# Ledger of designs, part 17: VHH binders against Tryptophan synthase alpha chain (trpA)

Target 1, 293 residues: Tryptophan synthase alpha chain (trpA), of Haloarcula marismortui (q5v140)
Amino acid sequence: MGLERAFADEPAFVPYLAAGDPNYEASLEYVEALARGGADVIELGLPFSEPIAEGKTIQNAIVRSLEAGMTPDRFFQFVEDLDVDVPLVCMTYYNLIYQYGEGDSESRSDSENASGETASQGPRPFVEKAAAVGIEGLVVPDLPGEEAGPLRTACDEFDLDLVFIVAPTTKGDRLERMLEQVSGYVYVQARLGVTGAREDVDDATEDSLARLSDWDVPKAVGFGIKTGAHAERIVSAGADGIIVGSALVDIVAEGHENGDSTDAVADRLEAKARELKEGALRGAAERPQPERT
Key: E = the ipSAE of ESMFold2; O = the ipSAE of OpenDDE; V2 = 0.75 times the mean of E and O plus 0.25 times the DockQ between their complexes.

## First folded at step 4 (VHH; framework vhh_7b2m_4)

Design p01 (from n03 with W33A; at its last look DockQ between E and O 0.65; V2 from the best seeds 0.00; counts 0 for: pae E 3.1 > 2, grease 25.4 > 24.2, SAP .761 > .668)
Fold by OpenDDE, look of step 4:
Structure p01 (fold): chain B 293 residues (1-293), chain A 120 residues (1-120)
Amino acid sequence: as target 1 above (293 residues)
Amino acid sequence: EVQLVESGGGLVQAGGSLRLSCAASGFTFSDYAVGWYRQAPGKQRVVVASITSGGSTKYSNSVKGRFTISRDNAKNTVYLQMNSLKPEDTAVYYCARHYEGDYFPYFDYWGQGTQVTVSS
């Protein structure tokens, strides 16, 4: 069973960290701490060389990771070195996925096919390697649904899920195209209302989920969740899971800035993970049980 | 309908300059980050520069110091001033809007692109 299994019994907690932030060894501990804290799926950011589009918190994490020497190859090693029983998802840009196989073709001198066009192997080499090291899914935020065909094909070949991000503005045919290709779960982005009031969060979550109600794929909501209370609200509103990035990345960042020990930061991550998971569970308990007809 | 329309591309000699424009319509332009991307022949699309709704700018290392991204919210337009152009800057240039969230950027709309060719 793919990543969907993580959503089957209770709301899933899906944390995100940038792999290798602030360094390789500490990052391993941090990811493992999240698993201990109750993560159901862990999203690992594979940094691209220039995080230009990310929010500041994530950008800084990516920069730290890159400065610490993270590469695609090191990322795969990182995954292999992790001691977790939680399914792992790689989050990265399509360009990195697509280019991963081009470097290996220079070393294989022999298949000079006569037409000098080094046929780009596409996303398949990356997906194959990802599968080999135990990654179960991909999130590729810059890949339009319309262009996702080659990646979807590769994912199918190696039994990886392809998680899509659905923005509040994603509608119509575009949404349908994404949802037709999605597997594992869907990342539902929600906008926090201007007021940040509970009602605004609830309404925004409900509205976002309502758009996807006809689709059977689990809906994991990312809404700037920082606390168990926030998690509870989002799950109570109908989310099948919560995605949390910035709050966790901030813990890593703060620890790094303060010179805290790896253990201290790991403990904080684990505690936060527990808080968030517990919040999600509380939210589920507040849902009206469908009357078993 | 959301639209992004790039313009200003063309042929230029190495060391020359171009200014690209991306005209946005169909959404509240000021609420979105926008970015310039380029796709060179045989390569994948890569981000070149971005500007947040608040006006914060970022650049890829390859264009830092040479390119400048700016926006005019009154005109719903984002610009890319490209100076000291090099042959390696040859690509189709695209603009895109970014959803600014706390987590990961979402790229939902792209322009059709404008060709930039830098000759040696």
Scores: ipSAE 0.265, ipTM 0.654, lowest interface PAE 1.8, mean pLDDT 88
Fold by ESMFold2, look of step 4:
Structure p01 (fold): chain B 293 residues (1-293), chain A 120 residues (1-120)
Amino acid sequence: as target 1 above (293 residues)
Amino acid sequence: EVQLVESGGGLVQAGGSLRLSCAASGFTFSDYAVGWYRQAPGKQRVVVASITSGGSTKYSNSVKGRFTISRDNAKNTVYLQMNSLKPEDTAVYYCARHYEGDYFPYFDYWGQGTQVTVSS
């Protein structure tokens, strides 16, 4: 059973952290704190060298991790060192996944080409290694669905889920083609609009979830979720789970800036995780029943 | 329907300039960050420059100081002014939209690309 199992009995809480932020040892404790707080799936960011598209919070987290020495090989060791009993998902850009195979090809064949060039082996070496260390899914935000064939083939071979993102504007035939390819869960992008009014968020979420109602795949909603009350409203509207990133990354960043102990930051992460998970559970209890008006 | 259409590519000598355009439709353009990306032959697509809804810009190290990204929200268009072009800039250039939000960026829509070829 793939990542969908995390959504089976109750709404899932899916936190994100950049792996290795602010350093390897602290980051292990932070991820484990999120699991204690009720995480059902944990998304781990695999840092890469030029995070120019990210918002400042996530960009700074990636930079801290890279400056502390995070690499793809250290990330795989980090996953092996984690003491959690929840599914792990790797979030990174496709270029990093693809280039990892070039390193593996280099190790296998030092001088196979007459010019000394090494052949690319595509995404398969990365996916094989990810599966071997216990990663159960990938999120690759810069890979269009129509170009995902090589990665999907590798993920199918090693039994990893490939999670896709659905925007409020994703509809019609494109939505249907995307949903035929999805596995694990779908990331439903919430709408921000011009204001953050609770009514606007709920309406946008309800509209997106209504479009997806014919498909059985779990629907996890992200973007702008910072409190248990946000989680409650989103799940009450029909989401199968919530995805939370920057609210948690901010806790790590603030603790690092203030010089707080690892234990103090881990306690704050666990408390925030509990708040978010409990909010999601309240939202599920509020869902309309089939016979209700 | 969300649509992004690139134009302005072509053949240019090293040291020359080109201006790329990305015309957007089917969404509230002013709410989104937009970026330019490129894919060199045999390579994977990489981010070159990004501009937020508010006009803040970032560039990869390989193009910083030579390329300028800008946007015109009245025309729903993003531009990439490319100066001091080098043969290594040869690629198909794509524009893509993404949320600039609190989480990982999502590149859910891409243009079809425009070819830039820089002769040595």
Scores: ipSAE 0.456, ipTM 0.757, lowest interface PAE 3.1, mean pLDDT 84
ESMFold2 (binder alone), look of step 4: mean pLDDT 82; pTM 0.834

Design p02 (from n03 with D31R; at its last look DockQ between E and O 0.15; V2 from the best seeds 0.00; counts 0 for: pae E 4.9 > 2, grease 25 > 24.2, SAP .738 > .668, placed apart)
Fold by OpenDDE, look of step 4:
Structure p02 (fold): chain B 293 residues (1-293), chain A 120 residues (1-120)
Amino acid sequence: as target 1 above (293 residues)
Amino acid sequence: EVQLVESGGGLVQAGGSLRLSCAASGFTFSRYWVGWYRQAPGKQRVVVASITSGGSTKYSNSVKGRFTISRDNAKNTVYLQMNSLKPEDTAVYYCARHYEGDYFPYFDYWGQGTQVTVSS
């Protein structure tokens, strides 16, 4: 069963961490702490060497991970070393996915097919390895729906889900193309109301979800969720799940900066995860139960 | 309707310079993070440079020290000054608008691109 199972019974909590931040061993503990805290799906960031498009918080996490020696191969080992029963999703850029197969072709010297064009194996080698280590889905933020065909094909071959991010501004044919290819769940970005007022958040969430109402895929909403109360509001507005990144990455960052023990940081992550999951559950309870007709 | 229109591409010799422009319309330009991407033949589209709404700039390692991204909010335009051009800089260059989420940057609108060719 795909990632959709994580959304079937109750709202899903989907945390994000950068794999290997601030180091390999601590990061394992942190991911496991999130699982203990009630994560339903965990997104693991595979750092890209040039995080020039990321926000400051995530950028710093990526830099720490890279400095600690994270690579695609170490990432896959990281996944294998994790002791969790929660589905894992890899979040990375398409370039890393695509390049993963090119490195292996240099070591297989023998099949010099005559035309010197090292046929890029495409995304398949990465997807195959991801599947082999137990990853169940991919999030590729920089992959347009129009270009997702090769990756979708590879994901289908190895039974991985392909999660798409839908921005509030994503409309028309572009949205349709994404939604036609999406599996597992859709990441719904909501506009943070200019005022940060509760009403604005609720309206923005409702509007974003309404736009996707005709699509039979779980909607996980990410809006800079930091507290259980915020999670409750988002789920009460109709979200099938919540995605939380910065709030958790900040806990890791703060612990690193302060020189806190791995255990102390893990405890904080677990506590925050519990808070967020409980908030999501409260939100679900507030939904008008469809009148059993 | 949101539009991004690139210009300034062309053929240049190695060591030469080009200045790309991207004219934005249909949105409040000054509130958005914008960036330049490039796609070389047979390669994936990659980020080259970005500039936040506040004017903070970021560059890929391959272009650091050679390229400069800037913006003129009064003209709704982002620029990419490219100096010391190399043959490996040959690509279609795209302007993009950035949407900042919780942890995931998303470029939601792209221009049609402008061809840059650097001849050895």
Scores: ipSAE 0.235, ipTM 0.635, lowest interface PAE 2.0, mean pLDDT 87
Fold by ESMFold2, look of step 4:
Structure p02 (fold): chain B 293 residues (1-293), chain A 120 residues (1-120)
Amino acid sequence: as target 1 above (293 residues)
Amino acid sequence: EVQLVESGGGLVQAGGSLRLSCAASGFTFSRYWVGWYRQAPGKQRVVVASITSGGSTKYSNSVKGRFTISRDNAKNTVYLQMNSLKPEDTAVYYCARHYEGDYFPYFDYWGQGTQVTVSS
């Protein structure tokens, strides 16, 4: 189980893109550009049809990917086609994971039941395939810890990390149960709700980091981070890494709308990635020296 | 077992109205977001409207102002009132359960669908 390694020596930069946005071939180059720019882990969004509850930036990216033909099977091929040496994490919905084995899976005998009902195999067929193509972890933002047992079991079987999201409302027994099941790192949601990016760190982020300080698990903060200065402040405040989505997805969207070349968009992504990673490194340098070993 | 059963579809002339119902069973309905999707032949299933457990609604741009989603938690039913129907609204309409999370909810169960046909 390896994702913790990305946080071991320096703060991690964890970018997100929707896989296949705006199309398969360009998206490969964009993910590779983020790796060149300093990504330590890359989160790849596996879109499901019409995610109404997502913020507009992410919703639009998912729609572009789906309209360009992305499916779960194409996503797995996309992962195999990537030429990067950093860990890849799949971010998707639990329903997609659960339903994968009920559909048109041609590789599994249990998915071919056809006895008048699609037999559910739970999340195992998806997790097995994800591991086979080289995915090292899953982020399932709509799966509460109380319901995660079957997915946790499958991830343990195939050595995938299961990353949980802690929101400002995640407290008490729910938080404790979630942290009992976590592996890899914890995704600290910087704001409540499904919205676009915001520029400021808020008190809810600091409260979440304080609540998590008793657990020895890397804390990656996901907030509308747009600049190296944002990354610097968040890491200085105690985060072990940063998660950046909408700022990068906006670069892809703008390039697509303007008809920019794939190379030009990839260059902008690489430069932004470098800015963010360098900001995280500055934030770590501002922290008091730990006295352990 | 989660079950969603749509009803209320049919043939209607352009400009007309229909009211779809979706009866839910097998889960605690009031805890979940629920919505309507539609699928024309040969096209991807797309969102029409959704409603959260707290009653907040979202609509696709193609139906905003013409369609109204609502829910009755005592009856485990979600409704879609469709007004000013256009031939472009012709599709199979599906009710879908949206698992309520504290970050990224998703639509995870689908009904069998009900056909809506809008004639010109």
Scores: ipSAE 0.017, ipTM 0.264, lowest interface PAE 4.9, mean pLDDT 80
ESMFold2 (binder alone), look of step 4: mean pLDDT 82; pTM 0.836

## First folded at step 5 (VHH; framework vhh_7b2m_4)

Design r01 (from n15 with W33A Y100H; at its last look DockQ between E and O 0.41; V2 from the best seeds 0.00; counts 0 for: pae E 3.6 > 2, grease 24.4 > 24.2, SAP .694 > .668)
Fold by ESMFold2, look of step 5:
Structure r01 (fold): chain B 293 residues (1-293), chain A 120 residues (1-120)
Amino acid sequence: as target 1 above (293 residues)
Amino acid sequence: EVQLVESGGGLVQAGGSLRLSCAASGFTFSDYAVGWYRQAPGKQRVVVASITSGGSTKYSNSVKGRFTISRDNAKNTVYLQMNSLKPEDTAVYYCARTYHGDYFPLFDYWGQGTQVTVSS
């Protein structure tokens, strides 16, 4: 069982939400709505308070979730409480993963330590717990590939995929080494700059996909995808899937600010998810079919 | 070509101060957030401070009150003023540009690093 299966028969739709935004119970319903709308993999942001600068949309979502009480242990419970059949991926920063085993909170797992304060074992305790609750992969945006060995080893031990990110400017030697370590899918960033800047996604996407054409790992493309028409163009250009975050997080934020019911927001998320998945499917149908008529 | 170049590292006595610079070129600097990371001997690289394109700052608890991150968009430079240095601050310090995707910020360019050594 691996995340690449989500890309095997049709283009994958990979939505993102911050887990617990705006609160635990509503967030469960929102993630389940994305699954009903056609998600093939769901990326769940594990909220954290590390000193990393973020765009306003994601930053505000993280703050709402933290203020509603989300913690790493509640995140693991959140995953257990979800009623979805699609693979779940945890996205967070490496320091949270690395330090998880140092907390005063211990798993039910057997421990022979004389104290509750054990030196960090690196990422293994986090990965073990993630696997136990059903997480199938990790995305860690701030971990340089050269430092990923301990995490790769833990993921191999517990059968989690480790998804790597390829930027438009990733150097050839580094790209090759990264792609030799990747599993599940690769996150392809097609655009440079701040969020919200308008650019033609086709040009950057085609260049990025051409660089990756020698590897058959699934390529999920993200950045600026807001509509089915965007999804259609990206997949028509050759992407194996689409990743959508801010557009969905905005729906959650607007519903919360307006006092809309959980059901109303869930319905809007499901409808947007369906629009995006159907767009991806149209894009795949438009691709040339070389060597077969 | 995108470049980030750190400078200002060196050997300093505990209690002393040091100012790091990160000079950026090859992109519209004012549109990006920047983070300072450090990697101590035998440890993983961790973020210690960051600054948004609009100038908002965040700090790790280990450096809050002692370090100040700032930016000068006219000079395409980010600074890390490090005061009251401790031996535990000994590390290679890297600046990293933050590329904002559709969810978490993504880091696509790193400097080569500058060594800071704090003698006790």
Scores: ipSAE 0.339, ipTM 0.683, lowest interface PAE 3.6, mean pLDDT 83
Fold by OpenDDE, look of step 5:
Structure r01 (fold): chain B 293 residues (1-293), chain A 120 residues (1-120)
Amino acid sequence: as target 1 above (293 residues)
Amino acid sequence: EVQLVESGGGLVQAGGSLRLSCAASGFTFSDYAVGWYRQAPGKQRVVVASITSGGSTKYSNSVKGRFTISRDNAKNTVYLQMNSLKPEDTAVYYCARTYHGDYFPLFDYWGQGTQVTVSS
């Protein structure tokens, strides 16, 4: 069973961290702390060398990871070194996935096939390696559904899920194309209403989920979730899971800035994870049970 | 419907300049970050520059000091001023809208691209 299994019995908590932030060893502990805290799926960010992302928090995390020496190869080693019994998902940019196989072709240069077109092996080498180290899914934020064919094919070959992010503005043909390619779960981004009021969150969540109601894939909602209470609201509104990034990355960042011990930061992450998971569970309990007709 | 339409591409000599434009429609332009990507023949699409809704800019290392991204919210347009062009800058240039969620940017809409060719 793919990543869908994480959503089968109860709402899933899906944390995100940048792998190797602020360093390799600490990051291992932090990911493991999230698992202990109740994570059902963990998204691991593989940093790209040129992050042109808007989010300052995640950008800083990526920069720290890169400065600490994170590479695709080191990322795969990182995954192997993790001691967790939780499905892992790699989140990275398509360029990095696509380029991963180009480096290995230089070592096989002994077969002189004369036609100089280094046939780009596409995403397959990355996906193969990801599968080999135990990654069960990919999130690729810059990959349009229309261009996802090669990656989807590779994921199918190696039994990886391809998680898609659906923005509130993603509609029509684009949404359909994305949903045709998605497996595991869908990341539903919702806009927090200007007021941040409960009603606004609920309405936004419901609207976002309603748009995807016809699709038989778990819906994990990311909405700037910071607290168990937020998680509860989102799940009560019908989400199959919650995705949390910034709140956790901020804990890592603050710890790093303050010079806190790895253990102290890990404890905070674990506690936050528990809070969020418990919130999600409370939300599920508040759902009207479908009347068994 | 969200649309992004690139223009301003063409053939230019090394050391020359081009200004690309991307006209946006179908959404509140001022609320979104936008960026430029490029794809060279046989290569993957890579980020060149981005500008947030607030006007903060970022550039790839390969174009720093040569390219400038800007936006005019009144015209719903993002620009890429490209100076000191090199043959290596030859690519199809794409405009993209970025949706910023909780922690990860999503490039949810792309233009059709405009060809830039720099001759040696």
Scores: ipSAE 0.176, ipTM 0.600, lowest interface PAE 2.0, mean pLDDT 87
ESMFold2 (binder alone), look of step 5: mean pLDDT 82; pTM 0.835

Design r02 (from n15 with W33A Y100R; at its last look DockQ between E and O 0.62; V2 from the best seeds 0.00; counts 0 for: pae E 4.4 > 2, SAP .743 > .668)
Fold by ESMFold2, look of step 5:
Structure r02 (fold): chain B 293 residues (1-293), chain A 120 residues (1-120)
Amino acid sequence: as target 1 above (293 residues)
Amino acid sequence: EVQLVESGGGLVQAGGSLRLSCAASGFTFSDYAVGWYRQAPGKQRVVVASITSGGSTKYSNSVKGRFTISRDNAKNTVYLQMNSLKPEDTAVYYCARTYRGDYFPLFDYWGQGTQVTVSS
């Protein structure tokens, strides 16, 4: 039934962490803590050393993971080592996906590694491996919709969802073409307003949800959600789920900077996850006519 | 309407220099990060350099020390100064706008590209 099942009965809570931050073993415990706290889908960042300008919080998390030795093959092992029942989604950049099949690989792939020393065979080797280890979907923020065909084809072959991101400025024909390709859920990137009467729900968020009202794909909203109250307001406004990244990555970063034990950080992540999930549930209960997707 | 228009490409000898420009319109330019990407023949499009709204920059290892990204918010323009050009720099160069997300950048608008060809 794909990732949309996570949105079927309740608003979904979709946390993100960079896999391997601050190290392999701690990161396993942190992801498992989010599952205990009520995650319905977990997005795992597969770090890649590429010169993309990102926010400081996420950039520092990626650096910590890479310095601790994370690679695509270690990421696949990380997924196999996780003990969680919820669907896992990989978030990474297209160049990493495309080049995975080139040259030597530390992956679990058979001796039939098609690439060897030759040019990449496109995204198929990555998608095949992701499916084999239990990844159920991909988020690829740097892939233009016009160039998504090869990835869409590979995802269809191996039954992975391909989640697209809708920005406040994604409109018209671009939006329609994107929604024709999306599966699982759509990631609505909506900035929360911080001034005046708009602090509860950003005008851009309201506009994005309104533009998507003709489509029944689940709408998961992300950006700046840090508390149960934020989650409550977003779901009350019509979102089918919430996506939370930086607030959780901040907990990992602060614990690492302070030298806190893995158990202490995991406890804080679990508690924050419960707060966020409970907020989402309250928001759904406040709607006079909730969305049915 | 959002537009990104690249210019400044052309044919240049190895060791030479070019400056690419990307003129932006239809949005509040100073609120966005912008990057330069390139696509060599038969290769996938890859990031070359990026600059945040606050001016922080990142570069790929293949161009670090040779290329400089900069922005002029008063002119709604981002630049890529390319020095010590090599034949390997031959590609179509694109500028792209990003919207800062909570935990990843979103690449939502691209320019049409400008060809850079570096002869040996």
Scores: ipSAE 0.277, ipTM 0.649, lowest interface PAE 4.4, mean pLDDT 83
Fold by OpenDDE, look of step 5:
Structure r02 (fold): chain B 293 residues (1-293), chain A 120 residues (1-120)
Amino acid sequence: as target 1 above (293 residues)
Amino acid sequence: EVQLVESGGGLVQAGGSLRLSCAASGFTFSDYAVGWYRQAPGKQRVVVASITSGGSTKYSNSVKGRFTISRDNAKNTVYLQMNSLKPEDTAVYYCARTYRGDYFPLFDYWGQGTQVTVSS
């Protein structure tokens, strides 16, 4: 069963952490704490060596992870070392996916097939390895829907979901192409209204979800969710799940800066996860049940 | 409709300079980060430089000190000044818009690209 199962009975809580932030061992504990806190799917960031991401919080996390020695191979080992009963999703850039396995071709140098064109193996080696270690889905923020064909093919071969991010500005043919390739769930990014008022959040969420209403895929909304109350509002507006990154990454960052123990940070993550999940559940309870006509 | 149109590419000798432009339309340009990517033959598209809505810049290690990204919000244009060009810089250069979500940027729109060729 694909990642859709995580959305079947109740709204899903989908936390994000950068794998290996601030180090390998602590990061394991932090991910596990999120699982204990009620995560339904966990997104693990595989850091790219050249993070051009604009968010200071996530950039710092990526830098810490890289400095701690995170690599694709270590990432896969990280996944294997995790003790969680929650579906895992890898979030990374397409270049990293595509380049994975090019280095292994040097060891198979013995079969001189004469035509020097090192046939770029494409995304398949990465996807195969991801599947082998238990990853169930991929999020690739820099992959256009129009170019997702090879990755989609590989994901299908190894039974991985391909989660797409839909921006509020994604419309028309582009949206359709993305949705044709998506499986598992869709990450719906919403713009916070200028006022940050409840009404603005609800309207923005509703509008974003309305655009996707014709598509039979769970909609997980990321909207700068920081509290259970925020989660409740988003889910009450019709979201099938919530995605939370910055609030959790900030907990890790603060702990690291303060020199807090791994256990203390893990406890905070678990508590925050519980808060967010409970908020999501409250939101679901507030939804008008369609009158069984 | 969101559009990004690159220009300024061409053939240049090693050590030479080019200035790329990307004209944006169909959205509030000043609210978005924009970046330059490049794709060499047989290679994947890689990030070269980015600039936030606030004007903060980032560069790949391979172009640091040689390339400069800038933006003119009044013209809805992002620029890439490329100095001290090397044959390794030969690629199709793409402009992209970045939407900043909660924790991860989305590159949601791309231009058609402009060819840059650096001869030895």
Scores: ipSAE 0.204, ipTM 0.623, lowest interface PAE 1.9, mean pLDDT 87
ESMFold2 (binder alone), look of step 5: mean pLDDT 83; pTM 0.840

